# Designs tried in a protein design chat: VHH binders against Phosphopantothenate--cysteine ligase 2. Part 3

Target 1, 323 residues: Phosphopantothenate--cysteine ligase 2, of Oryza sativa subsp. japonica (Rice) (q0j7n5)
Amino acid sequence: MAADPTTGGGEAESFFRAAPPLRDQDRVAGDLADFVARHSGSGGGGRLAGVVCVTSGGTTVPLEQRCVRYIDNFSSGQRGAASTEYFLKAGYAVIFIYRRGSKQPYCRFLPEDSFLDLFELGEESDIQVPESHAAVVKTAIRNYRKAIDEGLLLKLPFTTIFEYLQLLQMVGTAMNCLGRQGMFYLAAAVSDFYVPWESMAKHKIESASGPLNMQLNQVPKMLFILRKQWAPSAFCVSFKLETDPDILLQKAEAALRKYGMNVVVANELANYKDVVVMVTSNGRTTVRRPSKEDDVEEQLIDLLVEMHSEHIMQLNQDVHKLT

## First folded at step 1 (VHH)

Design a6 (framework vhh_8h5u_2)
Fold by ESMFold2-Fast, scan of step 1:
Structure a6 (fold): chain B 323 residues (1-323), chain A 121 residues (1-121)
Amino acid sequence: as target 1 above (323 residues)
Amino acid sequence: EVQVVESGGGLVQPGGSLRLSCAASGFTFSSGYYWMGWYRQAPGNQHERVAIISDSGSTNYPDSVKGRFTISRDNAKNTGYLQMNSLKSEDTAVYYCARELYGYDTPFDVWGQGTQVTVSS
């Protein structure tokens, strides 16, 4: 059987109706509406290259309504964070949907475990950055503040699969008004299975309560709904990660056809920082970083920006054409 | 007074060689997160990177100069170099030395005034 069990809008609708309420939904809706409205006039003749939604990090599946235990789809968020920097450099406005605690744009080279080591106290008890870190921190602050203050970066955090899909739906529907200027760069590691909220234990599961018996349902495939309902004119990029190289490209090609993606970026777990393969209806393109100091995302984003520009410039199809 | 100063440019015939120098003051190339790069700009063209070297000595070159140009660093003299061999007329440009921060594709923080390289007969 080639087909996945959930690809229809009915399954997606049922998922959202049963999901827990999104925290800070009104604030998110307001921030998103303001951000999209700011950039909607850039559809033709503006300096802005486009608006991209970048998803980053891994989703968690809670096992209890009060989330004490969960299943984690691990992802550092390195790809999404690096790609966001290159999209901003290329003249995009970026909506960054990210896992709380994952890598952030402009902060990838900063120490994570010893944040206070970035600072020292001066003779007058003023806060200073040591010479060894000053250049990195200064550049990070400058780039980050520029992106935020110019209204070019909107950050939307998630932790659970429910929060992730609710944010993706809100962003997808909000970006629909951008038409072909919209781009989705779906680099988050998304859970394949979940425990339905209403079927979940209401109290913390104790080990003394007997054997753990959990039923996992398959997460509805939201890529189909994004492409067909939420943002049908947008340029859509999805990712396929595999440990087995023999089936990677076959799975990427299958995903391209099944979900109507413009590009599927295929990479192996063993070398995902070094090389990726872009799969399109026109063929395959291999992208390699020249050295360990380079980001593969630099060349990847450059190529995607070119493809997106072509997508925007595409002539309208003749709707009177006989079939 | 953090600065870099280029030298070594000039007029050379096609097939000739030049060695450019980049002298740093007010900082050291061997400190922390600094990379050193060489960039060039010809009239009517975009600014392009022709070489980069990390603190660990890793180097990178575009295809247009790979095999002909070699970037190096003398940490004791706090000076970077670009050895240019088999020069072509299309190598004619103003060459700039830059200190680069926070990775490969970040904006450079310190750059020099440039040195003119002209390849003609």
Scores: ipSAE 0.000, ipTM 0.097, lowest interface PAE 21.4, mean pLDDT 78

Design a7 (framework vhh_5j56_2)
Fold by ESMFold2-Fast, scan of step 1:
Structure a7 (fold): chain B 323 residues (1-323), chain A 128 residues (1-128)
Amino acid sequence: as target 1 above (323 residues)
Amino acid sequence: QVQLVESGGGLVQPGGSLRLSCVASGFTFSDYSEYAIGWFRQAPGKEREGLSSISWSGGESTSYSDSVKGRFTISRDNAKNTVYLQMNSLKPEDTAVYYCAADRYYGEWTLPSEYDYWGQGTQVTVSS
């Protein structure tokens, strides 16, 4: 990674050098290289619309090196999981960077707290799925296995901010060879502040009967580095969540300009399942689900796929590239 | 890593003037002209408020909050990596810690969250 003060390269390099080693880094690198190589051509049996990296769920910030306490940027992973399903339906290969325990593609409607209720024992003590659950479970299994077996879905888990950013750097760098056919769909809830790993060793000394005083450092601006250094030709989509609707669009437009995103998807915490606003350099598009049984992600992904196709054809180069 | 250092604060009588300076450093390659610079202040028990901003490059676009418009003037010297805030007709209500902030791209200049780099602040006290 190049040291560039305008892109925050120096801060990013320091972050990665100080971070704990990513578990299974060599296996992840190999799986990622194989996945990208498989999809850099015609797709070995069909032509892909593109390759997308979807980030999903929330990062945690460990407060101690032996992680007993952490700060959690909670996110269910609903948006990333649903969007992954629609990208696969649209003919994409998907690299799914997800928080362990967050919602998974095709499993969003399965009961988590009633896992054994999905099964019953037959007369011969064989395991069966009750008729009341059979359709949902069968659909989940079929769609998931097809995506995995056809090599269209690569799942990369994270828990901490360190793991998340290490995976994002690896995926961004690996996808650079895809040029304009690459897309980043950055729906993970990412911590703005963290405790440096080296500083956590010093936090063994604590105040026994007073407030805990923790030094939090700002997380380096990885979106800008992704845009400028790791994958400069890719189509980049980021998310802005706000509780105050009066400032939401202004913040989304600021984020679009600041980080060089092709699209910023803006939503309010209160209605994020019902409506989103896509903000681009050309204006704003409001997407609303028709009913509570529909996913807002269906229309959102259809529009993003159309915009990405235009980006691949280079029709919108001048309006979506910041110089 | 970009650093901002404010100077020029102090004690002044009502109706007086001060000129604050903010010097940017830490570039390995000169790109100061790409940064928009904002001035903010924070009084005890209050949130940080935007006072003025000057755009990147030529300094052709300036903004002011209503509370300081006509009294404060922002300017920049790109050759010296410095931004100035000329403060005239100072009032007791102007008493605060004054901060310089920098952002590479334009955003909503009144929002502290839009700025990547901040100085440590300089105290301005207006009292008789």
Scores: ipSAE 0.000, ipTM 0.123, lowest interface PAE 18.7, mean pLDDT 79

Design a8 (framework vhh_5j56_2)
Fold by ESMFold2-Fast, scan of step 1:
Structure a8 (fold): chain B 323 residues (1-323), chain A 129 residues (1-129)
Amino acid sequence: as target 1 above (323 residues)
Amino acid sequence: QVQLVESGGGLVQPGGSLRLSCVASGFTFSYDSGYAIGWFRQAPGKEREGLSSISYSGGDSTSYSDSVKGRFTISRDNAKNTVYLQMNSLKPEDTAVYYCAAEPWYSGTYYRDSQYDYWGQGTQVTVSS
């Protein structure tokens, strides 16, 4: 897709106009407006390092309007969940746009397939945490509740590419008033192709109809729209995941230039938990976790927070020329 | 009820040292408790300043403000349910009431006092020439 703002804007508008309505859109809009207002100059409530939108997990592409079949972009949500914890620790308010069923902040070490094993019935049928899980579950509940109760974490779920892009547009537009204090940390695995809603089969595709031929349209390049239209002063971080290291850094540098990202985080599928490369206009920084017990996200977020602070402090040089 | 009690404050000459202690009751500094401890100070007519923090893991995650980095050291003794602040090379501008604070969730950072739910009564430190 051409990166022309005139062309890109029209295609994005057409996508949103044709998309199915976002579930509970008015409530999402209200919650988002309240969250942003709380953490802007009007809301007060303490001095924040910034406000970050973290996207996490993978999008799906439905193949039917009554969705039985879909194409899924695999992502556990590990990166986004871990990073959200470290952004909260660093004094950020976090808008967490996440795939339903993906890893949640503070829950990364909890058993997903053994939900009821996390609990026991105590006296008078009170829910208790068994000793084997007590430390992890209690810490998760306390960390999560503090973040929610202090109004520092807003969770916005998606499943489809349509829901994801509608949420990203709403969040990007709402965060524009934060200017340079806003950050986008775009760790979601986003579908490159989709089936337009109006062209989908209304019912399940029949397997007895011969070979399955699917025509997919290219998803509009929303990173460009986010950077140029929705939140032009925000600090933008995007991700590139590749199996081939020889093309990874080339693609990361191309994305940095093409979409006007402040940072592109490049990682290889084989070692994404161990090492990442931060690509900026000033060069490359390799971040490695010290051991397998550590999160690579801890040092990654520390470095991004420092870069964001520098971005916030960058004033128009013309202001100083007036004095 | 969760309580934090600071001790070890007092009058000291510039260049001297003090060791502050923060003893917790009503909870433990174990992994199960999920508590992080921060040290803060407040001088008359000034805002409360965050100085240092330590996570419930017992020393794996420590933080210091620029004003005290290299002079102050935070440590934890989980067996004694106590956090220490070793203060060296004290200056007159270090004169303040020193507070320990407990964060019942692992999100604590020394630069945001609103993240801490439980506070001690404070202990006065006076650095007098």
Scores: ipSAE 0.000, ipTM 0.107, lowest interface PAE 21.4, mean pLDDT 77

Design a9 (framework vhh_7xy4_2)
Fold by ESMFold2-Fast, scan of step 1:
Structure a9 (fold): chain B 323 residues (1-323), chain A 120 residues (1-120)
Amino acid sequence: as target 1 above (323 residues)
Amino acid sequence: QLQLVESGGGLVQPGGSLRLSCAASGFTFSDYYMAWVRQPHGKGLEYIATISGSGSYTYYSDSVKGRFTISRDNAKNTLYLQMNSLKPEDTAMYYCARGWDYESLYFDYKGQGTQVTVSS
């Protein structure tokens, strides 16, 4: 019998050894260590709060070392950005691993193509916000500044599959000390295959030669490594997006069992903003937004927070029995 | 249960021909792009060919254009690779891979592989 190609576990170390160095790795490591340490005693005053890693946006697979051609997984980052807002509202500290250029927490309602239209010049060339946007911008600034200034939001950007997986490994390893208080909310769209950095063309691939001449390696299945090695006690939530509703739930249940996820959130490409299905070992729960003005993420996060609290309470109950 | 089972590999002389097959089960075969990729000993995976769900569109790496033909039989849930004018450099483990129907270059599963050895 051939090995299951979807496990990827045995190749994780090879991937990380061969990957290009992460930009500013030492600074990221320092910021991450400080952030985790600040929140390792979370939930004072008789409350249980947690730390969640939210991954958001889509990875790119560069085809050349100087990135002119790449394969891009489509994802606006809407789910991760919205979910980050609701986790912060629920009293979590959030590590936000995001694709550069994707939607940001508190900025989802702002015009993306109209940066300068958000501002105007006053009498002495001071920068002001027009009345038409003032309320939304003020709320966004207030919430964002509070999260940053109180040390509740750490933002870690990526573009490539290499950066994404290096950040996920660093965050997973750092959050291991949080045990059951840690949560992973893995909403990023992640590439299944990549071109090894050392095997890439250094310059643009000409159209006549085509990008399809590249050597492709399977991306190691990091959900398995996260669950087994990096953060085995954490509450893990993964996402499954499919076009075929008949196989969606079957694939979600398979992923739950195969990778040891606590929850798999399943959604169809056609209606992912309107409805999701939470798949657990106890069954399925459908979450629908009441209207187009509402976020499906509001109820989704509320339910996940409740489940995570239960997960954490098992630790407190066991410690109480032993002491 | 999703599975891809490759067959048809073996030892062949340079200039010879070989036909690989991949039996697919556990999903609606005709809804997916399918690909052949190969891995020479000690090297990474090399893209060979992709075919659309209907079979109407095919793509090939330059190293195999004119020599290899990808095809499928949706009634039999089977993917094929016809390999002609084989060279020693074609020696590799050959894998059948499934792509998403909206993302032909992203493969979420590959099979167990079948070894092709071109010996001179």
Scores: ipSAE 0.000, ipTM 0.103, lowest interface PAE 21.5, mean pLDDT 78

Design b1 (framework vhh_lunsekimig_d3)
Fold by ESMFold2-Fast, scan of step 1:
Structure b1 (fold): chain B 323 residues (1-323), chain A 119 residues (1-119)
Amino acid sequence: as target 1 above (323 residues)
Amino acid sequence: EVQLVESGGGVVQPGGSLRLSCAASGFTFSSYYLYWYRQAAGIERELIASISWGGSTNYVDSVKGRFTISRDNSENTMYLQMNSLRAEDTGLYYCARYGWSTYNLFDYWGQGTLVTVSS
C-alpha cells in the first residue's frame, strides 16, 4: 500500500481538542493553583523537600459515550499509594492522580472486599475496632488527617484515559513554575490505544450483531510531552513493567533515552512487590525489600529523594561564569 | 508525505542574530505542536523550544530570553528568532513534529540548518 501522506492518529493537541470536557475542571484548576501556590511561595509555611505528582492505578478506555463497556488497564494502585506515604514522610507535598477505586495512601491495610471485618459490635451495639487492629487504624487516621489538614496531599481522581491525560496536562503545566523542585512519579498503568470520543457517537455496539467494528488510535506518548513541554526542568521517574526479565533492562534504558527520564524503575510482573531496578544514566541500582512485611517503596523513595535533592542543587556553571 | 525544510542558518559573530525558518507540508500545520532541536557533534539532539497549535511556547533555560519561537499558520511556517548568539549555540538546528504508527512514537525531522557562531 501507498504511504499515508499525513499521520491521522492521536497527536497531543488533537487528542485534547477532541476529548470530552473534564468534569469539575474549574474546581480542579482552582484546587491545583491553590496547592501549588501554597508550596512555591517563600512565605508559604517553611521548608519542603519538594513537590511530587504521583500517578496511580490503571486507565480505562470507554467503548461508548453513554455505556458502561470499557477496556481496562487494571492496576491495584499499590505502588502509587505506598510511595505517596513515603514521599509525605520524606517532607514532600504530593499531588496524587489516582484511578477511582484503587488503593489509597494509609488505607492499604484495608481488606479489598471485607471492610466490615475491621469492626465488631460491643455489648451495647457500639462500633469497636479490635485491639489487634486499633494501633494500625489510629496511625493511619493521624497520618492521613495531618497530610490533608496541613495541605500536603491533593487527591485528583480519574477513571478514563481522557480524564487521566487532561489531569496530567493540568498538573504538569501548573508544576512548571516549581522548576527543578518538581518531581513526577509516573506509576499509573496507561492505555496504549483508545477509541476517539467523537467516533463513539457514530457507532452503536450491539453484542448480538457480528464482530466489533472499533476505530483504535494510539494514545499520544505523554511522557515525552511532559518532559519536553509541560515541565522540562522537573525530575521525572517512569515505570517499565515486563514479564521477560532478559529484555526489561534494555527497554528501560531505551525509555530513559527516548523520553528524557531521569530514572526508569524496571520491575517484573512476578515479583514487583519484592524487587525493582532503578535505571539512570549513571547505571543500575537494585532495590530489594528485606522481608515480606517491608515495603520495597521505602528504600526506593529514599534513593529517589537523594537523587532529586542532587537534581535541585545542580547548576549549569557555564551560565554563571565568574570571570 | 510529511516534510519539514529548515533554512536561515549561517555564520554569525558572537552577539549577533539569525532567524531560522521551517517550511512544512503534507499535514494540517495549524493542528500540531512543533519543535526546534539542536545537535552538536557527537551529542544527541536536544529540544530547545516548542510551540503549541494555540501559540503557547516553552524554552530550555539556556536560550530563554534570547530565542523566540513563532508560527505562521497561513504560510505553514515556523520560525526561531535567535538573538545574543554565543559560541555554545553552534550546531545543527532541526525542526520536528511528532508522528506515530500503531506500535511506535517517532519524529518527523528536517535535514537541519547549520548555525556557526565565530569571530
Scores: ipSAE 0.000, ipTM 0.123, lowest interface PAE 19.4, mean pLDDT 78

Design b10 (framework vhh_7xy4_2)
Fold by ESMFold2-Fast, scan of step 1:
Structure b10 (fold): chain B 323 residues (1-323), chain A 120 residues (1-120)
Amino acid sequence: as target 1 above (323 residues)
Amino acid sequence: QLQLVESGGGLVQPGGSLRLSCAASGFTFSRYWMAWVRQPHGKGLEYIATISSGGSYTYYSDSVKGRFTISRDNAKNTLYLQMNSLKPEDTAMYYCAKEPYYGLSTFDYKGQGTQVTVSS
């Protein structure tokens, strides 16, 4: 037992030992190690601004090991997808941990329920994009292909809370070698409770068998483990979403202190697309989009990039004192 | 060290043709999207054309579409711009660049470029 159970370390170890094996774990580990190694050197062809892990979308909690029903923490993935675009624009390499089916970078404008409306059947039955959408689609394809081709975007999908936390642990430990150049942007909607895999029914539960009794355990505090064990020098950004603005900032400040975050981004449910509040140890900064045609993420990422640069410079300042 | 060396510019009459070359070194050329941009005297940078890492996808500004062709030879680490039906308005310093995100006019470019002058 390496960690005090009161800090969640022992709970985290128990969670990972009991979790089902991650699909394609060896391939994910290899892709991740290669991605981090390619971006850890500052030598050839200029420097990246940094490497950021963006988490996006909502986790599900499975109720059975097979033929599974879920408790779903729904999130469109809009925040994480938009932010990934702006991090790439700012010169970052991005590890994008995302919920399968959630919004993807450069694809946020795509209709979820009317996908075929993006296309027209031309003469000779060839597939074409309507003139009204052509510019946006071409820009999306160009930027997405560039990010993938240049090895600046690594996409890691999840569906369940088990997959999400296993990926977060793998990415956190892999990024530890980047020290202060690493950033975590934790925008995923994460389940607070789960059914332990070992106590879960193996097959679909039938209602005719009587009332459904499920044991829900609290998900271990992985933000604390990330900050204390996996990547202690990284720049960490987390999110708080509340309906009541009077308690939003109080909860954000509490989370900043409790989990050792560098920044907590406070969002009110009613206006989260229009305005956010960045909470730090130095105070609060309100970020507002200029119009409904703009993304609040543009200025948010610009400010976070500036703060991250300052975080990196603090280490350089300390090194200069030793020389 | 990333290095981009442009060549092939010169003086040409309206309606003429030129082929520009860019020799790339110091990075894995075949992995990167590449672009041609130009800067007329006393004006800002203007985007001309982009090509994907494998060469299968190309993008052009409306001012050059149908007249200019961007291509690449990954075995030779070389980017090309074939310029046909040249106009006086095409007079500019031409630069080879790595394509940045969301930048129609903000590119990472190296070296002095190659001057193209279209006049009688």
Scores: ipSAE 0.000, ipTM 0.434, lowest interface PAE 11.3, mean pLDDT 81

